# VHH binders against GTPase activating protein homolog 4 (mgp4), part 30

Target 1, 192 residues: GTPase activating protein homolog 4 (mgp4), of Dictyostelium discoideum (Social amoeba) (q54qf4r322to513)
Amino acid sequence: IPIEEIMFKQKSKFPNLDIPYILVLLVNLIKKLDNGMGMKTEGIFRIPGHTSEVNALKKLINEQGEYQFPPDLYSIHPIASLLKLWLREMPQPLIPNYVYDKSLECQSIEEFIVFFKFLPASNQKIITYLAGFLNELVQPDNVVTSKMNLDNVAMVFAPSFLRCDSQDMILANVDREKTLVKLIIEGYLKLS
Below, E stands for the ipSAE of ESMFold2; O stands for the ipSAE of OpenDDE; V2 stands for 0.75 times the mean of E and O plus 0.25 times the DockQ between their complexes.

## First folded at step 18 (VHH; framework vhh_8cml_1)

Design e4 (from d8 with S99A; at its last fold request DockQ between E and O 0.91; V2 from the best seeds 0.78)
Fold by OpenDDE, fold request of step 21:
Structure e4 (fold): chain B 192 residues (1-192), chain A 122 residues (1-122)
Amino acid sequence: as target 1 above (192 residues)
Amino acid sequence: EVQLVESGGGLVQPGGSLRLSCAASGFTFDDWAMGWFRQAPGQEREFVAYITWDSGETDYSDSAKGRFTISRDNAKNTVYLQMNSLKPEDTGVYFCAAARDYYTEGDFYDYWGQGTQVTVSS
């Protein structure tokens, strides 16, 4: 489902929310689960949730919408997997292909901001929100236990932000995409 | 050039076993998640199993659970699919695939092998 359609439908229930509710829900679950230590989970976003659990969670979210999830009902990994999957399943990547090449040429967050401003407003807000969350995730107090440093997080999230349409360039752009995502995560405060 | 080459397919009786191999080259194998997919005649390609890059975490389709085992040897750049208790409905072309993350959707995999035929028949 396109972001625009998601936001349109969401207005009836969340008129003041300018990002998809599902993102807020999943991020908040990660933050509050395990007595607020969810972001410290070893291998978070790298260790997959089981497909059955991810699918069950997906169904629940799709059916309930505003469902209040019990804190002990779900583990971190299915939630984390669903977050990445949701991003990957969008019809268009958060960083659309029309700015893909230019984005990968950026050597700083300042350079990226030039192209960032060409993105739809919803994309900008979502990227900023996620980047902020990921920035928090890679803080030392979390990384010491999660083992998911900036490089690891950027690596696993790059496919959720970007999609290479050129088969011949996929391999060559792996590190470039990672580098860009690192810039975005580190420099998220400059995006807004 | 990235290459995935499947092998080990063949004809087996129902209840039999088969071990598929996929030899990878042209990229840093341990940086990629690997998956097995299959396609029966006249049907769409379907997910069978995936294995993550370093942790070796695995997951399976419902039809594969309990019977199939995906594994990898990063030193050999090879991913395997041990198939036990094979059924006629397991017949199809089995494909090895590589992705930067773990997926159950084939569209998210970047590289594919040519496939190997598995036929389960009496």
Scores: ipSAE 0.749, ipTM 0.883, lowest interface PAE 0.8, mean pLDDT 93
Fold by ESMFold2, fold request of step 21:
Structure e4 (fold): chain B 192 residues (1-192), chain A 122 residues (1-122)
Amino acid sequence: as target 1 above (192 residues)
Amino acid sequence: EVQLVESGGGLVQPGGSLRLSCAASGFTFDDWAMGWFRQAPGQEREFVAYITWDSGETDYSDSAKGRFTISRDNAKNTVYLQMNSLKPEDTGVYFCAAARDYYTEGDFYDYWGQGTQVTVSS
């Protein structure tokens, strides 16, 4: 489902949210669970959640009702896996393909902002929200326990931000995509 | 050039075992998640198992769980699928694939082998 359709459908229930509710739900669950220690989970976003739990969460959310935290969830990993997967499964990547090549040329957040300002408003708000969460995630107080530093997080989130359409460039662009995601996370305050 | 080459397929009796291998080249193997998929005649390609990057965390489809084991040998750039207690429904072409993250959705894998045939029949 396109972002615009998601935002249209949720407007009556969440009139003050300008990003998809599922993103807020999953981020809040990560922050609140495990006695508030979810962002300190070792290997968060690297260690997969059980596929059956991820699929069950996805089905529940896609059927749309009053979301309940499934009673058989026992770890952060399925929630973290679903967040990445939900972003990956969107019809368009967060950084649309029409700016993919230009985005990889960026050497700074300021260069990224040049075209970021012209993206659809929802893309801008989602990227800003996610970058802020990931910036918090990679703070030293969390990394000491999670072992997921900025480089690690950028690597595993790159497929959630952008998609390479050129088969022969996939390898060449791996580190370039990671570098772009790192600069977005580091510079997120300038996006708002 | 990225290359994934499967081997180890063949004809096996129900209840038997096979070990599939996938030799990888042309990329930094340790940094990629690897998966096995299979395709029966007239069916869509389906997920069998994945193994994460160098760490080797794994997951399986419901049909593979308990019978199949995915593993990797990073020194040999090779991923394996040990298949035990084989059933006729396991018949198909088995493909290995590589991706930037762990997925059960085959469309998210970037590189694919040509496949190896597994036939489970009396």
Scores: ipSAE 0.717, ipTM 0.872, lowest interface PAE 1.3, mean pLDDT 89
ESMFold2, look of step 18: ipSAE 0.630; ipTM 0.837
ESMFold2 (binder alone), look of step 18: mean pLDDT 83; pTM 0.838
OpenDDE, look of step 18: ipSAE 0.668; ipTM 0.854
ESMFold2, look of step 19: ipSAE 0.629; ipTM 0.839
ESMFold2 (binder alone), look of step 19: mean pLDDT 83; pTM 0.840
OpenDDE, look of step 19: ipSAE 0.583; ipTM 0.820
ESMFold2, fold request of step 21: ipSAE 0.712, 0.675; ipTM 0.869, 0.855
ESMFold2 (binder alone), fold request of step 21: mean pLDDT 83, 83, 83; pTM 0.837, 0.838, 0.838
OpenDDE, fold request of step 21: ipSAE 0.747, 0.298; ipTM 0.880, 0.669

Design e5 (from d8 with D110E; at its last look DockQ between E and O 0.84; V2 from the best seeds 0.00; counts 0 for: loop humanness VH .164 < .165)
Fold by OpenDDE, look of step 18:
Structure e5 (fold): chain B 192 residues (1-192), chain A 122 residues (1-122)
Amino acid sequence: as target 1 above (192 residues)
Amino acid sequence: EVQLVESGGGLVQPGGSLRLSCAASGFTFDDWAMGWFRQAPGQEREFVAYITWDSGETDYSDSAKGRFTISRDNAKNTVYLQMNSLKPEDTGVYFCAASRDYYTEGDFYEYWGQGTQVTVSS
């Protein structure tokens, strides 16, 4: 489902929310679970949730008009997996393909901002929100336990931000994509 | 050039075992999750198992759980699928795939092998 359609549909329930509710829901669940220690979970976003649990959660989201997750029934990993899955299942990547090449040429967040401002408003908001969350995730007080530093987080989230359309360039662009995501995570405050 | 080459398939009786191998070239496993998929005749390709790039966590389809084991040897740049207690329903072409993340959705895997035939029949 396109972002625009998602936003249109949720206006009736969440008129003041300018990003997809599911993203906010999943992020908040991660933050609240385990007595607020969710972001400190070892291997968060690196360790996969069991497919059965992820599928169960996905089904709940798709079938229920009101996204009521039973937080006590699920561990962090299924929720984290679902978040990445949701991002990747979007029809278009957060960073649209038409700016993919330009994005990979960026050596600073300032260079990225030049064309970031021309992205659709929803993309800008989602990227900024997600980057802010990931920035929080890679703070030392979380990393000491989670062991998910900026490099690790950028690696596992690169596919959620970008999609390489050239089969021949996928391998060559892996590090470049990671580098870009690192810039975005570190420099998220400059995106707003 | 990136290549994934599967091997180890063949004909086996119900209850038998096979060990599939997927040798990768052109890249290293260090940053890649590896998965096995299969496609039975007339059916869509389905997820079987994957193994992550870092700690080597694994997950399986419901049909594979308890019978199949995915493993990796980074030194050999090879991923394996040990299949025990095989059933006729396990018959199909088995594919090795590589992804930058772990997914059960085949569409999200960047590289694929040509597949190896597994036939379980009495």
Scores: ipSAE 0.579, ipTM 0.795, lowest interface PAE 1.3, mean pLDDT 91
Fold by ESMFold2, look of step 18:
Structure e5 (fold): chain B 192 residues (1-192), chain A 122 residues (1-122)
Amino acid sequence: as target 1 above (192 residues)
Amino acid sequence: EVQLVESGGGLVQPGGSLRLSCAASGFTFDDWAMGWFRQAPGQEREFVAYITWDSGETDYSDSAKGRFTISRDNAKNTVYLQMNSLKPEDTGVYFCAASRDYYTEGDFYEYWGQGTQVTVSS
C-alpha cells in the first residue's frame, strides 16, 4: 500500500511516529536480538532468511496488527530479508522515478538534496531513518564481524531505494545506483 | 544484450530425473541472484528455487524442497536445476531468471529465458 495510506492508518495507534511502524519494529529487532549483537551478524542483508520464516513473519505482522516481540521464534536473517522486501514491495520507490535519472548524476550529497527536499515528507523521513541505520551498520566495529562494508550494503539495498523503469538501462545503472546509495549513507546527517 | 538460455527439458516418466541448464551471457553473472520458475498451462508462473550470488545460498518452494537442487557454476556462467522424483504435477515450462537480489516473487526478476518444456507422463 502507498506510504501516505500506511501513515494515515497507523496514526491512531502510533500518533508520535512519523515513519511506518514496521520499519521501526524490524530495525529495533535487528539491534536487540543476539544480545544486542544483531548488526554484527555475518552476512546480514546478504544471506537470505528462510522463505518460510519470512512469509510467516509477514503474515503475523499483517494479520495481528500489534506485534509482540517473540524472541524464541526469530533470527536475524529473516528479519533483515523482510526489511528489504517490505521496501521493495512498496508501490512507489523511496527515491521516486521522477528524480531517478537526475539522482544518478549526483556526485555529492548536496547535489542529491536539491531533489530530496521536494519529495513527500514521509519519503524524506524514511530515507533519513534508513540512511542513519545503514550508516551505523557499516561502522568498522560492526563490519569486522559482519563482513558487510559500505559497498556491500549499498549493493544489496539499492533495489530497496531505487527502481529502474527501463529494462534496457537496468544493467547500465547497477553501479550508479550503488554509488548513489553509498553517497546517501555517508551523507545522511545532511539530509536533515 | 543479456540472454538466458534454458536447456535439458524433455519427456520423462514419473519418478524420473532431469537436469536443466541455463546459460547466461551479457552481464556479470557472479553479481546476480538466479532463480527457476515454472508455468503449467493456464497458470501463473510459480517460484521453484533461487540461488544467491557467488555465495550460493539457496531456497526452494515447498513442492521442490527435497526433490530439486539448484546450483551454479560461475566459471561457466550457468545455473542448474537437478530435478529428481518427478511427478506429473511438475509438468510445465521452466524458466530461469536473474535478479539484483534474492526473491520468490517473479515480478522482481529483471531478466528471463524463453523456457524449456518439462513433461512428466507415463
Scores: ipSAE 0.607, ipTM 0.834, lowest interface PAE 1.9, mean pLDDT 88
ESMFold2 (binder alone), look of step 18: mean pLDDT 83; pTM 0.837

Design e6 (from d8 with F108W; at its last look DockQ between E and O 0.73; V2 from the best seeds 0.00; counts 0 for: pae E 2.6 > 2)
Fold by OpenDDE, look of step 18:
Structure e6 (fold): chain B 192 residues (1-192), chain A 122 residues (1-122)
Amino acid sequence: as target 1 above (192 residues)
Amino acid sequence: EVQLVESGGGLVQPGGSLRLSCAASGFTFDDWAMGWFRQAPGQEREFVAYITWDSGETDYSDSAKGRFTISRDNAKNTVYLQMNSLKPEDTGVYFCAASRDYYTEGDWYDYWGQGTQVTVSS
C-alpha cells in the first residue's frame, strides 16, 4: 500500500499522526516490552522472529481496525521482524530509486539533506522518525547488551531504506548503502 | 559475476532423503542471509528455509519443520538443505537465494540460483 493511501486511511482514526500508525505502534511495542528493556535485547533486528509468529502478528494487525496487542504474547524478535518487513513491503523504498545513485554518493549528512528535502513529505517524516528510533537503539546503554552497534544496525536496515534496482551493482553498493544509513542514523537531528 | 549453483536434486522415494547444496561464487556470503525456496508445478514459488548471516539462526516453513535442516559453511561459501522424510508434495524445483534480509514474505532476495529438480515419487 502506498504511503499516501496509508496516511489517507488513518486520518479518521489518527488525525494528529503524520506518519503511519503501524510504524509508531511497532516502535512503541519494542520500547515498552520486557519492562522497557526491549531495545536492549541481544541481536534485536538481527535475530529474526519465527515466520509463524511474524505472520500471525501481521495477520492480527491487518485484520484489526484498532490494534490492541497483548504485550505478553509476543517477544521482541517477531515485532522487530515485522517492522522491517513492513518497510520492505512498501511499494517504494523510503529513499526512492530516482535518488538512489545520488544518495550513495553522499559523504556527509549535509550532502544527503540536499536530496532529502526534495523527497515527498511522508518519506521525509518516516525517515526522520525511523532514524531517530535507530539512533536511540545504537546508544551505548543499549548496545552493551544488544550488541547491535551502528554498523550492525545500518547493515540490517539498509534494505529497509534503499533498494538497488541494478543486479550488477548490488554487491558493489552494499557498503555504500550501509555508509549512507549510518549517516542518516547519526545525523537524524539535521533532517528536521 | 555472482552465481548461485544448486546441486543434489534428483528422484527419491517417499520417506527418502536428499541433501541439496548451493555453491556461491563471485562473492562471499558470510554477510548474507541464505534461503531455500521451491516451486511445484503450477504453484507459486514458496519459502522453505533461511539461515542468517551472523548468528546462524534458522527458520522453516511449516511443511519443512522437523524434516528439513538448513546449514551453511562460510569457508566453502556453500549453503545446504538436508531433506529427510520426503513426501510427494515436496516435489518441485528448489532454488537457492541470497539476501541482506532474512524475511520470507514480500522479501526481495538479491541473488538466485537456477534451481535443482527434486522429485519424490514411488
Scores: ipSAE 0.392, ipTM 0.705, lowest interface PAE 1.6, mean pLDDT 90
Fold by ESMFold2, look of step 18:
Formats: sequence, structure tokens, C-alpha cells
Structure e6 (fold): chain B 192 residues (1-192), chain A 122 residues (1-122)
Amino acid sequence: as target 1 above (192 residues)
Amino acid sequence: EVQLVESGGGLVQPGGSLRLSCAASGFTFDDWAMGWFRQAPGQEREFVAYITWDSGETDYSDSAKGRFTISRDNAKNTVYLQMNSLKPEDTGVYFCAASRDYYTEGDWYDYWGQGTQVTVSS
């Protein structure tokens, strides 16, 4: 389902929210669970949640539109897995395919901003929101416990930001995608 | 060039066992998640199991859980699927796949082997 359609459908319940509510819900759950220590969870975004729990959450959202999860599904790894999966399964990636090659040529956040500001407004707001969250996630006080530094986070989130449509280039572009995501996370203040 | 080569398939009686192997080359094996998928005649390819790249975390489809075990040997660049208590419903072509993250949806896997036939007669 396109981002624009999601934003249209959620308008009645969340008229002032500029990004998909499910994204805000999942990020807030990560921050609040485990007595506020969710971002310190070892291996967050790397260790998978149980497939049955992730599928149950996905089914609730996709088929019933439910955003209030039962307490027995409130654990960090399934929620983190669902966040990545939700972003991956969008019809278009956050960084649309038509700018994929150009985005990988960026050597600074300033170069990225040149085309970023012409992306759809929803993409801009989602990328900025995620970059801020991921920047917080990789702060030293979290990394000491989570073991998920900037490099690790950029690697596991690259598929959530970008899609390589050329089979021949997937392997060649792995490190380039990671590098771009690191730039976005480190430079997130300049995106707004 | 990336290659995934499956072996170990064959004909087995119900209740029997097979061990599938998938030899990988052309990429840094340790950095990739691996999965097994299967396709029965006339059916869509379906998820069987995945294993993550450095933690070795695994998960399984409901039909595989308790009977199948996925494992990897990073020194040999090989992923395995130990299949026990085989049933006729397990018949199909089994594919090894690689991706940069763990997925149960085959569409998100980047590289695929050519498959190995598993037949569980009767």
C-alpha cells in the first residue's frame, strides 16, 4: 500500500500525524518496553523475533488494521523485526528506485539533500524520523549494552531504505548502501 | 560470481531422513543470512527455515518445526538442512537462498541455488 494511501486512510484518527502511525507506534514501543531500556537490547534489529509472533503482528495490521497489540506480543525482537519488515514491504522503498544510483554517489549529507528535498513529502518525513531514531539508537550509552554500533545498524537497515533492482549490482553495492545509510544517520539534523 | 549448489536430495521412505547441503561461493558467506525453501509440484515455493549469519539464530515454518534443523558451517561456507520424520507432503524441490537479512518471504532473497529433488514415496 503506497505511503500516500496510508496517510489518507489514517487522517480521520490521526489528522496531525505526518508519517504512518504504525511507524510511530513501533518506534515508541521499542523506546518504552523493558522499563524504558528497549534501545539497549542486545542485538536489537539483528536478532530476529520469532517468526510466528512477527507473522501474527503483521496479520493483525494487514488484515484487521489493528494497532493495539496484545500484551503477550510486546517484546523487543518481534517489534524490531516488524519495523524492518514493514519498511521493506512498502511498494516503493524510502529512497525511490529512480534516485538509487545517484544516492549511492553521495559523499556527504549535503549531496544527498540536493535530491532528497524533491522526494515526496511523506518520504522526506519518514526518512528524517527514522534517521533521528537510528541516531539515538547508536549513541554510546546504548551501544555499550546493545552491541549495535552505527556500522551494524546501517548494515541491517540498508534493505529498509534502499532496493537494488539490478541483480548484477547487488553484491557490488552492499558497502555503498551501508555507507549512504551511515551518512543519513550521522547527518539527520541537516535533513530538517 | 555468486553460486549456491545444493546436494543430498533423493528418494526416501516415509519416516526416513535426509541431510541437504548447500555450498556457497562468490560472497562473504559469514555476512549473509541463509534460507531453505521448497516447491511441490503445482504449488508456490514456500519457506522452510532460515539461519542468521553471525548469531546462528534459526526459525522454521510450522510444517518443519520439530522435524527439520537448519545449521551452518562458516568455515566451509555451507548451510545444511537435516530433515527427519519425512512425510509424502515434504516431496518437492528444495532451494537454498541467500539474503542480507532474514526473511520468510522468498521474494526478498537475492541469490538462489538450482534446487535438489526430495521425494518421499507413498
Scores: ipSAE 0.458, ipTM 0.759, lowest interface PAE 2.6, mean pLDDT 86
ESMFold2 (binder alone), look of step 18: mean pLDDT 82; pTM 0.830

Design e7 (from d8 with E105Q; at its last look DockQ between E and O 0.84; V2 from the best seeds 0.64)
Fold by OpenDDE, look of step 18:
Structure e7 (fold): chain B 192 residues (1-192), chain A 122 residues (1-122)
Amino acid sequence: as target 1 above (192 residues)
Amino acid sequence: EVQLVESGGGLVQPGGSLRLSCAASGFTFDDWAMGWFRQAPGQEREFVAYITWDSGETDYSDSAKGRFTISRDNAKNTVYLQMNSLKPEDTGVYFCAASRDYYTQGDFYDYWGQGTQVTVSS
C-alpha cells in the first residue's frame, strides 16, 4: 500500500498523526516491552522472529485494531521483524528509486539533505522518524547489551531504506548503502 | 559474477531423504541470509527455509518444520537443506536464494540459483 494511501486511511483514527501509525505502534512496542528494555535486547533486528509469530502479529494488528493489541504475548524479535517487513512491503522504498544513485554518492549528511528536502513529505517524515529511533537504538547504553552498533544497525536496515534495481550492482552497492544509512542515522537531527 | 548452484536433487521414494547443497560464488555470504524455495508444477514458488548470517537462526515453512533442516558452512560458502521424511507433495524444483535480510518472501531475495529437481514418487 502506498504511503499516501496509508496516511489517507488513518486520518479517520489518527487525524494528528503525520506518519503511518503502524510504524509508531511497532516502535513504541519495542520501546515499552520488557519493562522498557526492549531496545537493549541482544541481536534486536538481527535475530529474526519466527515467521508464524510475525504473521500472527501482522494479522492481529490488521484485524483486531491497534487498541486491542496484546504486546505481552510477543517477544521483541517478531515485532522487530514486522517493522522491517512493513518497510520492505511498501510499494516504494523510503528513499525512492529515482534518487537511489544520487543518494549513494552522498559522502555527508549535508549532501543527502540537498535532495532529501525534495522527497515527498511522507517520505521525509518517515525517514526522519525512523532515523531518530535507530539513532536511539545505537546509543551506548543500548549497544552494550544489544550488541547492535551503528554499523550493524545500518547493515540490517539498508534494505529497508533503499532498493537496488540493478542486479549487477547489488553486491557492489552493499557497503555504499550501509554507509548512507549510517550517515542518516547519525545525522537524523539535521533532517528536520 | 554472483552464482548460486544447487545440487543434490533427484528421485526418491516417499519417506526417503535428500540433502541439497547450494554453492555460492562471486561473493561471500557470511553477511547474507540464505534461503530455500521450491516450486511445484503449476504452483507458485514458495518459501521453504532460511538461515541468517551470524546467529544462524533458522525458520521453516509449516510443511518443512520437523522434516527439513537448513544449515550453512561459511568456510565453504555453501548452504544445505537436509530433507527427511519426504512426501510426494514435496516434489518440485528447489531454489537457493540469497538476501541481505531474512524473509519468507521471495521478492526480497537478491540472488537465485537455477534450481534442482526433487521428485518424490513411489
Scores: ipSAE 0.441, ipTM 0.727, lowest interface PAE 1.4, mean pLDDT 90
Fold by ESMFold2, look of step 18:
Structure e7 (fold): chain B 192 residues (1-192), chain A 122 residues (1-122)
Amino acid sequence: as target 1 above (192 residues)
Amino acid sequence: EVQLVESGGGLVQPGGSLRLSCAASGFTFDDWAMGWFRQAPGQEREFVAYITWDSGETDYSDSAKGRFTISRDNAKNTVYLQMNSLKPEDTGVYFCAASRDYYTQGDFYDYWGQGTQVTVSS
């Protein structure tokens, strides 16, 4: 469903939250689980959660807006997998298709900001929130154990931020998409 | 040009086995997740299995779990699907696919093979 519809539907339960609650829920679970060590999990966002667990978690969240669910559904890999999947399943990517080519031309965060400021407010807030989380994720204290550095994280999150709809350009744009995501993560403070 | 070429399909009796192969070219194979999908006559294409990049983590649909094994040989740029204990319900065209990430959703895969026919019949 569109971001705007999600924000409208959640307003009654979360009137002061300006991004989709599911993102906050999943990010907070990652930080809280494993005795606060979730962001240090080896291969986080690279190693998949079991499909049955991801689907069970997705179904539970879809059926209730704010969940308490069994501890066996609170492991890191299914939650990390669902975060990426939820972003991938949106009707439009976080960086909308109409600015895809322009976004790939950016060589600095300042160039990205030129058009970022004209994106829908929800997109801006979600991108800023995720960039902040991913910036924390790739701090050396986490990477030493997780083995997921900035390059790795940018690569696996690129499909969550952008979608190439030109079949001929998919391979040519792989490295460009990764570079843009790295640029956003490193420059997230300038987005606010 | 990216190419995915499936082989190893055929006619087999219920309870039999087949090994499907998918030869990949035109991209850096190690950097792509690979999947197998199937399409039965008159049905939508459905997920069978995926295998992640060089780490090789796998998962399966409920119908495939315990009977099918996906694997990859990165030196040969090849993905395999070992299919055991075959049932008539497994009949269909089996497709190899490649994506930037692991997915059970076929629409998220970027490249597809032409498919290989698997027929399980008495």
Scores: ipSAE 0.708, ipTM 0.868, lowest interface PAE 1.4, mean pLDDT 89
ESMFold2 (binder alone), look of step 18: mean pLDDT 81; pTM 0.820

## First folded at step 19 (VHH; framework vhh_8cml_1)

Design f1 (from e4 with E105Q; at its last read DockQ between E and O 0.86; V2 from the best seeds 0.77)
Fold by OpenDDE, last read:
Structure f1 (fold): chain B 192 residues (1-192), chain A 122 residues (1-122)
Amino acid sequence: as target 1 above (192 residues)
Amino acid sequence: EVQLVESGGGLVQPGGSLRLSCAASGFTFDDWAMGWFRQAPGQEREFVAYITWDSGETDYSDSAKGRFTISRDNAKNTVYLQMNSLKPEDTGVYFCAAARDYYTQGDFYDYWGQGTQVTVSS
């Protein structure tokens, strides 16, 4: 299901949102938990939530939505895991496969901005939103405690942004994907 | 070239134990999460356990929980699966897999071993 289809389906329930509500929900949960210190959680997005908790959370979100969700029942790690998982489970990656190679050619924020403008509108919105969140995540006041710097965050989120369909190129492109995600994160202010 | 080579499989009686090993090469082992999967005859491959790259966090399938232990030795580029209290339903080919992140979904793993046969039978 393309992002457009996701958004089309969502419109009936969330007409005022131009990005998937689940992203907004999960991001907001992370920001609000632990008295607003959720983003300072050590190992956030590297330490997995237990599968059972992630699945329970996934089910709950699918059934109840944002307005009925009890955030106090879950810790940061299941929420964080679900965020990455949701991105990974999308039918298409945020960076569509048809521009995978082109995306990896971006060597600067400026180049990425040019590239970015040619992505589907829905992809642009989601990437911008996520990039903003991740940019905040990698700020020094968070990193000092979370230990999740730009490199670490880019590493763990690369699979959520990109999918290499070539078995032979997976290893070779690991660093390239990370670099791209770093550009996306650090350059998010220029995306909009 | 990335290689994952499983070993340690064999025939064991119910209630017995096996320790599987997976020797990895061709990539920076400690930058990858590792997983064990298994495939019983006529069934789909299923998740057994994963272990993250640095923190060593682990998770298990419901069937494996309490009986199996996944561990890794980054110095040896090896991931292990200690299997205790084995049951006939544990019979199958066990696969080692590598991914850039932790997953319970096999489709998200990038590299796979050839598998090692585990047979639990009286």
Scores: ipSAE 0.758, ipTM 0.884, lowest interface PAE 0.8, mean pLDDT 93
Fold by ESMFold2, fold request of step 21:
Structure f1 (fold): chain B 192 residues (1-192), chain A 122 residues (1-122)
Amino acid sequence: as target 1 above (192 residues)
Amino acid sequence: EVQLVESGGGLVQPGGSLRLSCAASGFTFDDWAMGWFRQAPGQEREFVAYITWDSGETDYSDSAKGRFTISRDNAKNTVYLQMNSLKPEDTGVYFCAAARDYYTQGDFYDYWGQGTQVTVSS
C-alpha cells in the first residue's frame, strides 16, 4: 500500500497522526516492553522473530479495522522484525527511487537536507520519526547490552530506507547506503 | 561477479535424505543472509528456509520444519540444506539465494543460483 493511501485510510480513526499508526504502535511497543528496557534487547533488529509470529501479527493488523495489540503477548523480536518488514514491503522506499543516486552522493546531513525538504510531506515525517527512534536506540547505554551500535543498525535498516534498482550496482552501493543511513540517524535533529 | 552454485541434488526414494550445498563467491559472504527456495513444475517458487548473517539464526516454512536443517560454514563460503524424511511433494528445483536481510519473500533476494534438481520417487 502507498504511503498516501495508508494516511488516507487511517484519517477517520487517527485524525491527529501525521505518520502511519503502525509505525507509532511498533516503536512504542519496543520502548515499553520489558519494563521499558526493550531497546536494550540483545540483537534487536538483527535476531529475527519467528516467521509464524511475524505473519500472525501482520495478518491481525491487515484484517482488523483498527490496530489493537495486548502488549504482554509478544516478545521483542517479532515486533522488531515486523517494523523492518513493513517498511520493506512499501511499494516505494522511504527515500524514493528518483533521488536514490543523489542521496548516495551526500557526505553530510546538510547535503541530504537540500532535497529532503522537497520529498512528500509523509516521507519527511516518517524519515524524521524513524531517525529519531534509531538515534535513541544507538545511545551507549542501550548498545552496551543490545550490542547493536550505529554501524549495525544502519546496515540492517538500509533496505528499509532505500532500494537499489540497478543489479550491477547492488554490491558496490552496500557501504554507501549504510553510510547515508548513518548520517541521517546522527543528524536527525537537523531534519525539520 | 557474484555466483551461487548449488549441488547435491538427485533422485531419492521417499523417506530418504539429501544434503544440498551452495558455494558462494564474489561478495563478503558473512554479511549476507542466505535462503533456500524451491519450485515444482507449474508452481510458483516457494520459501524453504533462511539463515541469517554470521551467527546463523534460522527459520523454516511449515513444510520444512522438523525435516530440513539449514546451516552455513562461513570459512568455506557455503550454505547447506540437510533434507530428511523426503516426500514426493518435495520434488522440485532448489535454489540458493542471498539478501541484505532475512526474508521469506523471494522477491527481496538479490542473487540467485541456477538451481539443483531434487526428485523424490520410487
Scores: ipSAE 0.729, ipTM 0.874, lowest interface PAE 1.3, mean pLDDT 89
ESMFold2, look of step 19: ipSAE 0.663; ipTM 0.842
ESMFold2 (binder alone), look of step 19: mean pLDDT 83; pTM 0.836
OpenDDE, look of step 19: ipSAE 0.690; ipTM 0.861
ESMFold2, look of step 20: ipSAE 0.704; ipTM 0.863
ESMFold2 (binder alone), look of step 20: mean pLDDT 83; pTM 0.836
OpenDDE, look of step 20: ipSAE 0.602; ipTM 0.821
ESMFold2, fold request of step 21: ipSAE 0.720, 0.708; ipTM 0.872, 0.867
ESMFold2 (binder alone), fold request of step 21: mean pLDDT 83, 83, 83; pTM 0.839, 0.839, 0.837
OpenDDE, fold request of step 21: ipSAE 0.755, 0.683, 0.735; ipTM 0.886, 0.860, 0.877
ESMFold2, last read: ipSAE 0.689, 0.717, 0.701; ipTM 0.859, 0.870, 0.863
ESMFold2 (binder alone), last read: mean pLDDT 83, 83, 83; pTM 0.836, 0.839, 0.842
OpenDDE, last read: ipSAE 0.715, 0.752; ipTM 0.866, 0.885

